# VH-VL binders against UPF0305 protein MTH_811, part 6

Target 1, 155 residues: UPF0305 protein MTH_811, of Methanothermobacter thermautotrophicus (o26902)
Amino acid sequence: MKGSDALIMALRNMAATLGVYDLMEVRVFLERSCRFVQERYRAIYVDAYMSMVVDSVLDLKAGFSGTPEMDDARYSLRDALKRLDEINAPTIVGLTVLYRTYVKGEPLHPPGTPFPGGFEVEKKDGVHYCPVKDKQSDNPEALCDICIARQSPLP

## First folded at step 21 (VH-VL)

Design e2 (from j1 with heavy chain T103V, light chain S30N)
Fold by OpenDDE, fold request of step 23:
Parts: structure tokens; sequence; C-alpha cells
Structure e2 (fold): chain C 155 residues (1-155), chain A 123 residues (1-123), chain B 108 residues (1-108)
């Protein structure tokens, strides 16, 4: 079994244990995590991520039929797991992060996600760019280093 | 609710050192967040000095880095600040403050502060 | 370091007045990572505004923040007796973290 297949199977097993309570938990987690995000962006981030979480769980429960995008050149799975543990991320958040990053090859925020200052996550020529990636370098709680997105060019 | 209580202030001679403590309650410093020291000279503004994460990661104001040491004791839920080679201009109220840092967003602001402790550097 | 210059350094106002304080940064502060604090004599600063325009929990609605880039503003729509204090802006985009020099709001 390929590594990506093993991961998918593990994630599927995790997803199978998740329910409504987990969705409530992740919302609380997200809201807390956005404590000092500008008010006008909070709902956007929380709702967007909740949608991603739900979609991820549903995908995994239904069975993933796509081509895995696992890339060993990225932040290692081991370190990602460690980070998720360190920040006490809910299982469902961890699942989503891992699924998007290592299976789907998608950023932790979808293209179009806005950030203060008139910025947004973008996809250009197959590459995802995030306007805040490097600004989180000194944030030990951030997951941006796990995210596949690159730092957007400076304005 | 988070509470911070500074101690260790007092009169110190030039060339000496200060050692301040900040006892935290209501939140374990080992659970997360950055924790900072900020000082304010009498009648003056605020100056950020240093911050520390519970893991031991530290950041310093470059202007004072050579003289500053920020540390923590997780078992005591206490922060410390040492400043060496004291000068008259180091006279200030020294505050400890919580510096939130969340998964989703960097927030280099300070939401909880101690009452401060006065350090006077004078011969 | 990023310098924040507040204007004015001091002002006199009466209860009920609209008060505006400006904070200018030496370079653009990204993502509106700018906070405002209130400090009363003998007390620690109190967080009022974060993200340039978001009011901290428990802060009265008469306090508002605006601005972006290099120019930020704190507004008190109707000054109350308890609002006489010194106000500071603070950027948290660049290290080291820096504060404005403060604006003292005094009673006229």
Amino acid sequence: as target 1 above (155 residues)
Amino acid sequence: EVQLVESGGGLVQPGGSLRLSCAASGYSISSGYYWSWIRQAPGKGLEWLARIYHSGRTYYNPSLKSRLTISRDNSKNTLYLQLNSLRAEDTAVYYCARHPSYVYWSSGLFDYWGQGTLVTVSS
Amino acid sequence: DIQLTQSPSSLSASVGDRVTITCRASQSVNYNWLAWYQQKPGKAPKLLIYGASSREEGIPSRFSGSGSGTDFTLTISSLQPEDFATYYCQQYDYRPLTFGQGTKVEIK
C-alpha cells in the first residue's frame, strides 16, 4: 500500500468516528482561534473552515476517489502530527488539515479567502499563494508552515 | 480570569541588575500564548522589552537584547526578567503582559497586564 | 523599528465632545495589525481596539478605530468622565513591537 493510501485509510477510520459533537467542538475551536481576527473576517473564516471540515469528513466517509497529492517535500507528516498535537487541535481539525494538505493538495484556506488589507488567497498557474504565510513565522500556534500555499508576492 | 502580579522592583544602583518576577494565575503559561515584559519610564510611553513562549522561545527588543534575559518557570507559573548594567534611563514601571497568539491569527497585542513594578536606578 | 507618531500629544476636551486621535506609522502596517490602549494614572494599559477597527470585548461603543496603511484613528464619539486618560497606539506587524508616544486627553 502506498503511503498516501495508508493515510487515506487512517483518515477514513478517523472520519467514521466523528459526529455532530465534533462539529460543535471545531466551531468553538475556530471561534477561539479567531479571537483577535478583525470582526468582519471572523465569520468568513469560521464559516469557510467549517465548510471545509464538513466536506472533508463527508469525502472521507464516502470514500476518496481522487489522486492523492502527497508530497514528501512539504512539511513532513510526522511534524504535522506533532504540531497538531501540540496545539491541541480537535481531531476533526487535524483530520481536515491532513486531508487537505497531504491528500487533496489544497491550501488550508480556499482561493478567494480574504485577508485584511485587500488581500486574498490566490491560485495562479497551479500554485496557491497566501498573503499572510510569512507573517505567521513567529507564531508557534500557526499551521501555515504545513499549508501548501506559498507567500504571496509583496505588494 | 487571567491575573498577573509583578514583583521585585525597588531601588538599584547604576551598573547593577534587576530581577523581576511575574506570577500568573487563572491561566497556565505552559498552555500557550506569549508572555511579554513592557516598561514605561515615568511620564513617558511604553516600550516592549521581550517575549517568551512556554516552550522557551524568546524574542528581544534589539536595543536591549544584550542586557535582557526573559525566562519562565512553568512549574511555578511565573515569568522572569533580568536586566543587567542598569542605567538611569532604565528607571521605569515594568509590566508583564499576556501576548496572545492563536492558530488562526498572529496577535502581537497585549490583552492582560499586571499592575507593574517600579524600578528606580539611582546612585 | 517602526515608529508610531500620535497626534496630538495632548488635547483638552469636555464631556460629550467628539475626540479624534491619529496614529501615523513610519511604514505601512499590514493587515491592520494596529491596537489602541487606554491608560489611566497608576494603572496598566487597557486594550480598546485591535485590528485597527475591532473593539475589544467590554469596550463601550463610543470607542471606534479606523484606518489602514500608515494612518490610523481612534475616535471617542462622546467623551465620558471616565475617558480622560492617555491613549496609545501599538503596531504588531513588525518586530520589535512598538507603541506611539501617547495622547493625553484632559478635561477642559
Scores: ipSAE 0.786, ipTM 0.925, lowest interface PAE 0.7, mean pLDDT 93
Fold by ESMFold2, fold request of step 23:
Structure e2 (fold): chain C 155 residues (1-155), chain A 123 residues (1-123), chain B 108 residues (1-108)
Amino acid sequence: as target 1 above (155 residues)
Amino acid sequence: EVQLVESGGGLVQPGGSLRLSCAASGYSISSGYYWSWIRQAPGKGLEWLARIYHSGRTYYNPSLKSRLTISRDNSKNTLYLQLNSLRAEDTAVYYCARHPSYVYWSSGLFDYWGQGTLVTVSS
Amino acid sequence: DIQLTQSPSSLSASVGDRVTITCRASQSVNYNWLAWYQQKPGKAPKLLIYGASSREEGIPSRFSGSGSGTDFTLTISSLQPEDFATYYCQQYDYRPLTFGQGTKVEIK
């Protein structure tokens, strides 16, 4: 098996051991982590992340087979694992981040995700843009350094 | 319940140095969150000084970085602030404060504060 | 550094009055990452409002925040005896984190 196939197989094996209690644990974690997200956005972000977790687990359990999207411009897998360990991420969160980043090639916020001030995540010419990526540089809890989205251009 | 208790204040001489302590209880400082020092000069507003992430990463107010060091001792569950080259303008109440984690938003809010410790720099 | 200028620096008011405090930023706070704190004499600050308009848990509904860009407002709809304090705005969009100079609310 190729290196990319080894990653997918490892993620499938992890997913096979996950159940409903693991999903409940993630929701509790996310609700605590979003305490100071503005009230009208909080549910949006918790629900969006939960959907991403559920979809990732279901894809992997269904035997999804895809080529991981890896290149020199991407955050290294080793560094991503270090970052996930540093924040004490639950296993299922780590699985989701790795799947989204290295298999799907998708950002941690889907396009159209709203931000206060009328900003949003967008996809333009195949590139994802996040309005707040650069603002998270001193927030180790934010996984923006792993996320494939680029900073939106300055106005 | 998280509690933060500052100590090590008092009267100090200009040009000297001081080490402030913040004893935390109800939560392990190595298990999560960001931990900050903030000061308030008499009759003045609040000034953020520095913070430390539970993994040990540190961040400093650039205008004061040359004289400050934030550190911790996880076995004592205690944060420290070292102030060097003390000046009259350093007279203030010094607070430690906790910042909750954010995955997708700015990390600059403070949800728990200590009672403060007064540092007075004499003439 | 982003400067936050509060207005007024102090005010006198009676119980029951509507009190309005403003905070002007030297440049736009683009994501409404602005907070308000209350500080009573001899005590540490207490978070009231985050995200310009969201109340912290346990904060009475008479406190509200509004605004965007460079201009933000804290409103106390009906001042209570326990509300005589100094109020600070704080931005968390830019680094370093900065606070306003404070607005002291005193008994008339």
Scores: ipSAE 0.321, ipTM 0.754, lowest interface PAE 4.2, mean pLDDT 82
Fold by ESMFold2, last read:
Structure e2 (fold): chain C 155 residues (1-155), chain A 123 residues (1-123), chain B 108 residues (1-108)
Amino acid sequence: as target 1 above (155 residues)
Amino acid sequence: EVQLVESGGGLVQPGGSLRLSCAASGYSISSGYYWSWIRQAPGKGLEWLARIYHSGRTYYNPSLKSRLTISRDNSKNTLYLQLNSLRAEDTAVYYCARHPSYVYWSSGLFDYWGQGTLVTVSS
Amino acid sequence: DIQLTQSPSSLSASVGDRVTITCRASQSVNYNWLAWYQQKPGKAPKLLIYGASSREEGIPSRFSGSGSGTDFTLTISSLQPEDFATYYCQQYDYRPLTFGQGTKVEIK
């Protein structure tokens, strides 16, 4: 099998192991992560991230996967797998990160979803820009270093 | 109800070391929350000291990094702070506090605080 | 490190007064990730405001926060007897987390 076919097959196998309990656990985590987000934005953030996760899982379960974006990744697949193992990432998190990064070529924060403070991931000249990427450098469990988005220039 | 209870304070000598405990109840410390130690010198403001993640990874205030160790014992549901080479400026009330998530905008604030334990370093 | 400087260090006020406390950061707090706490003697700090202007649940509407960048303000629109305390700002944009030195609000 080609490297890209092996990745897609592995992701489909991961997706086959996931069910409603895994999605519920992600929702609980997202709701907890919005503790200090203004109430009017909490549902927007939770729904946007849940949609990203659900879409990734359903795309892979249905056999639809798109064309892998392997050569554009900032991390090698091997290094991303090592990183995910080091944090004991749940299978559903690992699947979503790998699918978004290496198959879709899309950032881990859904574009068009505002951060607290009103900023968003933007795309300009084919490059995604994330307003908070560099601020995650002090979080040893963050996955922003795998994300394809680059740090926005600060306003 | 989530509760955090600090202990291990009291009078200590300069140059010595101490180990503070923070006993948690109402949830497991391994359940995906993060914890910090914060101190407050008498009549002064608050100083953040260290954080331990649910994975066991740690992060320290750089100004104190060489003298601090934050740790945990999951079987006792207890967090610890060890402070070595004690100095008079280490006299403070020491608090433990919980962060609700590792996400950056949530990892900077605390949803629960202990009531604190006083450490006095005889000058 | 971001240093936070509060003004004034203390003030005296009467019940019913409008009280204003300021917090100035040594660097811009980019997303208004600034919080305000109330602390009474012998107790842990109590969160009042997060995100510069969002009231924590259960906090009376007389407490409000405003500001951006380097300059932030806590306002108590009509001071009540239970509001005599020390108030602290905290930034959570940068690590390490840092707090202001406090503003003591006393009974006149």
Scores: ipSAE 0.244, ipTM 0.704, lowest interface PAE 5.1, mean pLDDT 80
Fold by ESMFold2, fold request of step 23:
Structure e2 (fold): chain C 155 residues (1-155), chain A 123 residues (1-123), chain B 108 residues (1-108)
Amino acid sequence: as target 1 above (155 residues)
Amino acid sequence: EVQLVESGGGLVQPGGSLRLSCAASGYSISSGYYWSWIRQAPGKGLEWLARIYHSGRTYYNPSLKSRLTISRDNSKNTLYLQLNSLRAEDTAVYYCARHPSYVYWSSGLFDYWGQGTLVTVSS
Amino acid sequence: DIQLTQSPSSLSASVGDRVTITCRASQSVNYNWLAWYQQKPGKAPKLLIYGASSREEGIPSRFSGSGSGTDFTLTISSLQPEDFATYYCQQYDYRPLTFGQGTKVEIK
């Protein structure tokens, strides 16, 4: 049994205990987190994350398995768990972040997700790029360093 | 509902040091948000000094880092700012303020402010 | 550090006037991460506008913001007696966080 198998089993166990009240908790967390996101982008971010939460829970309840090959640049699982605890993330948010990051190998914002100024998350040659990753160095609430996306190259 | 009350201001001598307090109520400083100190010299604009994240991480304006320490006492729900090597240009009203926390975004906005405490460095 | 220069530094206006205040950044403020605050004498600043154009909750609709890049404006469409104050822009794209020098709006 590998460490990734232990993670998937833990996530399935967590997912089995989740219900509608856990979805309300994530919505409260997101509303607080997106309070000052510009109005026209706010719904996009909240809807995308809620969709990812629902999809992640349903995948895990259905018995999904599989682990992407780890990238050397990825944030360690141990440190990710510490970060999620530090920010007081709701359990279901933590489950979603861990599932997408370490099991699916997907960024927290899908490619094409818009940012103000005409920027977006891109995927090039199997690597995801985020335009604002380096802007979050003093924001522990930002999960950019846990997110598999790298900083977009500067022009 | 959230209230911030600064204290510890007053007249101080150049080269001295001072400890400012910010008592918070209506929200626990260890449960969320970022908590900042900002100052405003008389007739001048605002200058951000330092902040502390609810988990205890600290961040400083690089130009002032050698003279500032931000800290807290969670049992008293109180933030502190220590200023060393005081200079005439440190004369200002000192505010504490709250930053909202945001996933994936900079947390550079201030939604709640105290009334401020005046520090005067004698000439 | 990113410098923000406001114009004018002060102005006199009458109730009902349209007031426009500008803020110029020394470098492009990406993502329109720019805010406006109102400060009355003896009081702490109050957030009016964030993201260049989004009004904070509880802020009257007569306040509006616009602009991008290096040039931003705050507009008060019909000045009210409670609007006589000093107004500051603030960028939150770069660190350290910086503020404009202020624009004082006085009663004529």
Scores: ipSAE 0.350, ipTM 0.770, lowest interface PAE 3.8, mean pLDDT 83

Design e2 (from j1 with heavy chain T103V, light chain S30N)
Fold by ESMFold2, look of step 21:
Structure e2 (fold): chain C 155 residues (1-155), chain A 123 residues (1-123), chain B 108 residues (1-108)
Amino acid sequence: as target 1 above (155 residues)
Amino acid sequence: EVQLVESGGGLVQPGGSLRLSCAASGYSISSGYYWSWIRQAPGKGLEWLARIYHSGRTYYNPSLKSRLTISRDNSKNTLYLQLNSLRAEDTAVYYCARHPSYVYWSSGLFDYWGQGTLVTVSS
Amino acid sequence: DIQLTQSPSSLSASVGDRVTITCRASQSVNYNWLAWYQQKPGKAPKLLIYGASSREEGIPSRFSGSGSGTDFTLTISSLQPEDFATYYCQQYDYRPLTFGQGTKVEIK
């Protein structure tokens, strides 16, 4: 099987063992990681990611695999795993990141996600744009280097 | 509760060198967060010098990079700042500080600070 | 590097006064990644405000932050005896991280 098929099978096996306590761990991790996000955005970010975690786990438990469009020459799974280990992310966070990135081909922030300064994540002509990607280059906690979104053009 | 205690300051001649220590307690410096050195000249503002991530990655203020080295000893739970080629303008209180990690936003805030240690560069 | 200039450099005020401190950046801080710290003599700085206007947990409601772009303000709506200190702004949008020179709030 292809590398992406092996990944999907591994993710399904991981999802089969997950429950409510794993979701509690993710929320604790996210609340700590978003502690100094401006108040009006904090709940939006925690709730959006929690929704993505739940949806990813449910998709994988139901046998949903998505339709990945991967280019093996650009495959960065090793870098993603190294990054997730460095930030001490809960395993279920890693599952969600890998599923969204390599199986669904979706950004880690959905289109319409607001950012300070009146910016937002956009999808234009099939390409996802994130307003803060380049500002995260020296932040090991930011997963922007594995996110499919590109930097929004500067205003 | 995280506590940070700096030591190793004192009087140094121009061109000299010095190593500052920051003993951490209440949290392991290898288990999380970023750990920084910041200085404050008498009556002046604060200046960020360098940081080390819990994994060991280091970052420096480019204007000072050639004269500073941040390091750590995980077994002693201690950060270090090596200062070389000291000049009168390096006279300052030197703080160590922790800044929290963030998944979604840029890092750069400081939630715990030490008491500081004074370095005086005088002929 | 981005310079932050605070005004005034010092001020004298009485308990109960409204105090306003400004911080001007040499370039726009477009994401409102600006913080305010309080420092009392012989003590470490303490985070008050982050993201230009978000109050840290446990900070009294008399402290507020506002502004965007190049101009930011810290306001103490009714000065208390424990508020006499030096206040610093800090930007964390650009690297290197930079601080303002400080504003000392003294008892009149």
Scores: ipSAE 0.313, ipTM 0.727, lowest interface PAE 4.1, mean pLDDT 81
Fold by ESMFold2, last read:
Structure e2 (fold): chain C 155 residues (1-155), chain A 123 residues (1-123), chain B 108 residues (1-108)
Amino acid sequence: as target 1 above (155 residues)
Amino acid sequence: EVQLVESGGGLVQPGGSLRLSCAASGYSISSGYYWSWIRQAPGKGLEWLARIYHSGRTYYNPSLKSRLTISRDNSKNTLYLQLNSLRAEDTAVYYCARHPSYVYWSSGLFDYWGQGTLVTVSS
Amino acid sequence: DIQLTQSPSSLSASVGDRVTITCRASQSVNYNWLAWYQQKPGKAPKLLIYGASSREEGIPSRFSGSGSGTDFTLTISSLQPEDFATYYCQQYDYRPLTFGQGTKVEIK
C-alpha cells in the first residue's frame, strides 16, 4: 500500500466517526478563530470554510481516491500534524487540512475567499494565489507554509 | 475572565537588573495565545518590547536587543521580563498584554492588559 | 519601522462636541490592520476599534473608525464625560508593532 493510500485510509477512518455535531463544533472553532477579522468578512470566511469542510467530509465518506502529486507539498505530513496539534484544532479541521493539502492539492482558502482590503484568493493558469501568505511568516498559528497557494504578485 | 497582574517594579539604580512578573489567572498561558510586554515612559506613548508564544518562540523589538529577556513559567502561570543594564531611559510603566490567537490576520492586537508596574531608574 | 503620526497631539473639547482624531502612516497599512485604543490616566489602554472600522464588544456606538491606506480617523460623535482620555492608533500589519504618539482629549 502506498503512503498516500495509508493517509487516505486514515482520513476515511476519521471521517467515518463524524456527524452533524462535529460540523457544529468546527463552526464554533472557526468563529472563535476569526473573532477579530473585520465584521463584514467574518461570516463570509466562516461560510466558505464550512462549505470546504462539508465537501471534504462528503468526499471521504463517498470513497474518493486519486491522490495529487506530492511535489506541491511544502511541509512533511509529520510537520503538518505537529502544527495542527499545536493549535489544538478540532479533529474535523485537521482532517480537512490534511485532505485538501495532501490528497486534493487544493489551497486552505478556496478561490474567491475574501480578505480585508478587497483582496481574494484566486486561481490563474492552474496556480492558486493567496494575498496574505508572506504576511504570516511570524505567526505560529498560521498554516500558510502547508498551503499550496503561492503569494499573490504585487499589483 | 483573563486577569493579568504585573509586579516586581520599583526604584533601581542605573546599571542594575530587575525581573518583572505577570501573573495570569482565568486562562492558562500555555494555551493558544501569545503574550507581550509593552512600556510607557512618563508622559510618553506606548512601546512594544517583546512577545512570547505558547511554544516558547520569542520576538523582540530590535531597538532593545540583548537587554531584555521575555520568558515564562507554565507551572506558575506567570510571564517574566528580565531587564538588565538599566538606564534612566528605561523608567516607565511596564504592561503585559495578551494577543488574540486567531487564524491568519488578528495576531497583532492586544485584547487584555494588566494594570502595569512602575520601574524607576535613578540614583 | 512604520511610523504613525496622530493629529492633533492634544485638543480641548466640551461634552457633546464631535471630536475627530487622525492617524497617518508612513507607508500603506495593508488590509486595514489598524486599531484604536483609549487610555485614561493611571490605567491600561482599552481596545476601541480594530480593522480600522470595527468596534470591540462593549464600545459605545458614538465611537467610529474609518480610513484606509495611510489615512485613518477616529470619530467620537458626541463627547461624553468618560471620553476625556488619550487615544492611540496602532498598526498590526508590519513588525515591529507600532503605536501613534497619542492624542490627548481634555475638557474645556
Scores: ipSAE 0.016, ipTM 0.606, lowest interface PAE 8.3, mean pLDDT 78
Fold by OpenDDE, last read:
Order: C-alpha cells, then sequence, then structure tokens
Structure e2 (fold): chain C 155 residues (1-155), chain A 123 residues (1-123), chain B 108 residues (1-108)
C-alpha cells in the first residue's frame, strides 16, 4: 500500500473514533488555550481552529478520497509525526494538522485569518501565504514549518 | 490572570553569582507559554537576557550567553535565572515576563511582567 | 543586533498636549513586529501597542501607533496626568530582542 493511502486510512480510522463529545472537548480546549489571546483575535482564532477541526473530522468520516499532496517539497510526514509527538499535540489536533497539510493541501489557518501587525493569511494564484511563517522556524514548538503556507512577501 | 513574582535579589559581590526565581501563577509555565528575563540598570533602558519555551528550549542574549542560564521547575511553576561572574554593570532590576502565545506560535513581545527584583553588585 | 533609536530622549509637555515619539530601527522591522511600552518609576513596563499600530486591551484610545519599515511613531493625542512616564519601543523581528533607549515624558 502506498504511503499516502496508509495515511488516509489511518486518519479515517482515527476520525471514526471521534464523536460529538470529542468535538465539545476540543472547543473547551481551544477556548482555554486562547483565553489570554488579545480579545480582538480570541473569538476569531477559536472559531477558525474549531472550524478546521470539525471540517477535517467530518470529511474523514464521510470517506473523503481526494489525492494526497505528499510529494510536495514540504515537511516530511515522518518529521511532522515526530514534531506532533514532541509537543504532545492532542490526537484531534494531530489529525487536523496531518489532514490539512498532506491530504487537503490547506494551511493551518484559513485565508482571511488576521495576525498581529495588520497582516492576514492570504491565497493568491493558488498559493497560501502567512505572515508568521518564517519567524516561527526557530520555534521548536510551532507547527508553522509543517504548514503548506509560504511566507507572505514584504509589502 | 497571570501573575509573576520575582525573588532572590540583593547585594552580591563582584565575581559572585546570582540566582533569581520567578513564581508564576494563573497559568502553568509548562502549558504553552514562553518566558523571558529582562533587566534594567538604574536609570537606564531595558535589556533582554534570555527566553525559555515550555518545552525547555532556551535562547540567550549573545552578549551574556556565556554567563547566563535560564531554567524552570515545572513542579514549582517557577522560572530561574542564574548569572555568573558578576560585575558592577550587572546591577539592575531583573524582570521576568511572559510572551503571548497563539495555540502553536508565539510573539516576541511581553504582555505580562513581574514587578522585578533588584540585584546590586558591589564590594 | 538591531538598534532602535528613539527621538527625543526626553520631552516636556502639558496636559492636553499632543505628544509624538519616534522609534527608528537600524534595519527594517518586518511585518510590523514593533511594540511600545509605558513605564512609571518603580514599576514594570506596561504594554501599550503591539504590531506597530494595535492597542493592547485596556489601553486608552488616545494612544496610537503608526509606521513601518524603519520608522515608527507613538502618539498620545491628548496627554493626561497619568501619562507622564518613560516610553520604550521594542522590536521582535530579530534576535536578540531589543528596546529603544526610552523617551521620558515630563511635565512642563
Amino acid sequence: as target 1 above (155 residues)
Amino acid sequence: EVQLVESGGGLVQPGGSLRLSCAASGYSISSGYYWSWIRQAPGKGLEWLARIYHSGRTYYNPSLKSRLTISRDNSKNTLYLQLNSLRAEDTAVYYCARHPSYVYWSSGLFDYWGQGTLVTVSS
Amino acid sequence: DIQLTQSPSSLSASVGDRVTITCRASQSVNYNWLAWYQQKPGKAPKLLIYGASSREEGIPSRFSGSGSGTDFTLTISSLQPEDFATYYCQQYDYRPLTFGQGTKVEIK
């Protein structure tokens, strides 16, 4: 079995174990995690993350059969798994990260997500850009290097 | 709310070492936030010293790297700073401060500060 | 290291005055990763502005930040008695993190 197929199957199996209660717990987790984020971003971030989680779980439960994007010049799946383990990421977060990155080819924040500094995640000509991409490269706890987004160009 | 309380300041002799503590409350220092020490000499500006991630990764100001150690004790929810080979120029108020975090990325600014602890290096 | 130079180092002003403080960086601070702090005697710095132009929660509207690249400005539209303090800019685009030398706002 091809590696990409193995990933999808693993994610589907993982998603199959998740229910409404798990999603509720994720909401609580996100709210707690963002409790000290500036008020102007707090609700936006919580909602964005929750939406990504829910969409990922639902897609996988529904039997999404898209073509994985594993051959791109991205962070390797092996390294991503290692990173997720190192930071002790919750299972559902790991699922979301892996699904968006290696299956959907989508960034870990949706387009339109604002960041401090007046910038936002953008999609231009099929490419996703994030203003904090490169800055987090020296943050061993960040997941930005896994994300498919590129660094936003300087204005 | 996050609260930071520094301690361990006082009079120290040149050539000696200081060990400061920063007791954090309101949030676990091992649960997703990042922390720094900043100092301020009397009547002078602010100087960033070191940063520690909740994973234990550390970064230091290159000018003081050889003399500085930032660490933490999760069981005590406390940060530490050690500075060796003290000089008169190390006389300052030492602050611990928190960096904002956004789930899985962080900012380099400081949103919460302790009130600082004074270290005086003198014979 | 990136140097931040504030202008002026000190100024005298009266209540109600418009106060402008400049912070110039030795190289471009990208994506507006520039913050402003207020510090009163015997107290720790207090975050005022982040991302060059965003007010921190609880900060009065009379405080505003602007600028990009190498030139940033903190403006107090109408100085209040509690605003007499020292103000610092800080960049968080480069390591080591660095501060401006400070601007003391004194009562005239």
Scores: ipSAE 0.670, ipTM 0.900, lowest interface PAE 0.7, mean pLDDT 92
Fold by OpenDDE, fold request of step 23:
Structure e2 (fold): chain C 155 residues (1-155), chain A 123 residues (1-123), chain B 108 residues (1-108)
Amino acid sequence: as target 1 above (155 residues)
Amino acid sequence: EVQLVESGGGLVQPGGSLRLSCAASGYSISSGYYWSWIRQAPGKGLEWLARIYHSGRTYYNPSLKSRLTISRDNSKNTLYLQLNSLRAEDTAVYYCARHPSYVYWSSGLFDYWGQGTLVTVSS
Amino acid sequence: DIQLTQSPSSLSASVGDRVTITCRASQSVNYNWLAWYQQKPGKAPKLLIYGASSREEGIPSRFSGSGSGTDFTLTISSLQPEDFATYYCQQYDYRPLTFGQGTKVEIK
């Protein structure tokens, strides 16, 4: 079995065990995590994350029929798993991060997600760009490293 | 509620070393936050010294990196700071502080501080 | 290192006064990653404002932050007796983390 197939099966199995209680827990987690997001962006981020989590869980529960995109990942699955473990990420958060990164080939923030200073996550010519990607150099535990997005060009 | 209590301060001679402790309560230092030491010379501003994550990863102020060691003991829920080759200019109140999260928008903030411990470097 | 210069270094004010403190960065602080702290004598700093303009939980509405780029401002709309303290700006866009030199707000 290919690594990608093993991953998707594992994620499907994980998703099958998740329910409304897990969604409630992740909301609490996200609200806490976003506590120091600037006020005008906080609700946007929490809602966006919740939507991503819900969509990921539903997709996996329904049976994903697409092709995993592990080859497009810039961060190894092994390192991602270690990172998620090191930061004690909730299972549902880990599931979402892994699903988006290695199965869907999508950034951890969807295109259009705003960042302070008039920036946003963008998709251009099939490449995702994030304004804060390179600002994580001194944050070795950041999930941003796992994200497929590249640093947005300097204005 | 998070509480931080620094200890180990006192009078030290030039060339000596300090070893400070920060006892944390109300939250485990191994539960996903960053922890830092910040110092303040008498009547002066604040200087960030070092940061550690519960995983043991460390980051230092480049100006003091060669003399600083930040560490933690999860079993004791305690943070430590060692500073060697002390100079008069190292005289300061030393604070331990918590970063509210590892997330980029908060990892550089300090939401909880200890009361500080005074280190005086003098002959 | 990023240098933050506060203005003024000290000021005298009366209860009820509007107080404005400025923090200027040596280069642009991106994403409004600037915080303000309050410190009273013998006490540790207390977080007031994060993200340049967001109040920390429990901070009175008379405190407000504004600005972007290189220029940031802390405003106390109506100074209260408990507000006499030293205030520090702090950037968390660049490493190492750096603070302003402080602004002491004294009673007139």
Scores: ipSAE 0.744, ipTM 0.911, lowest interface PAE 0.6, mean pLDDT 92

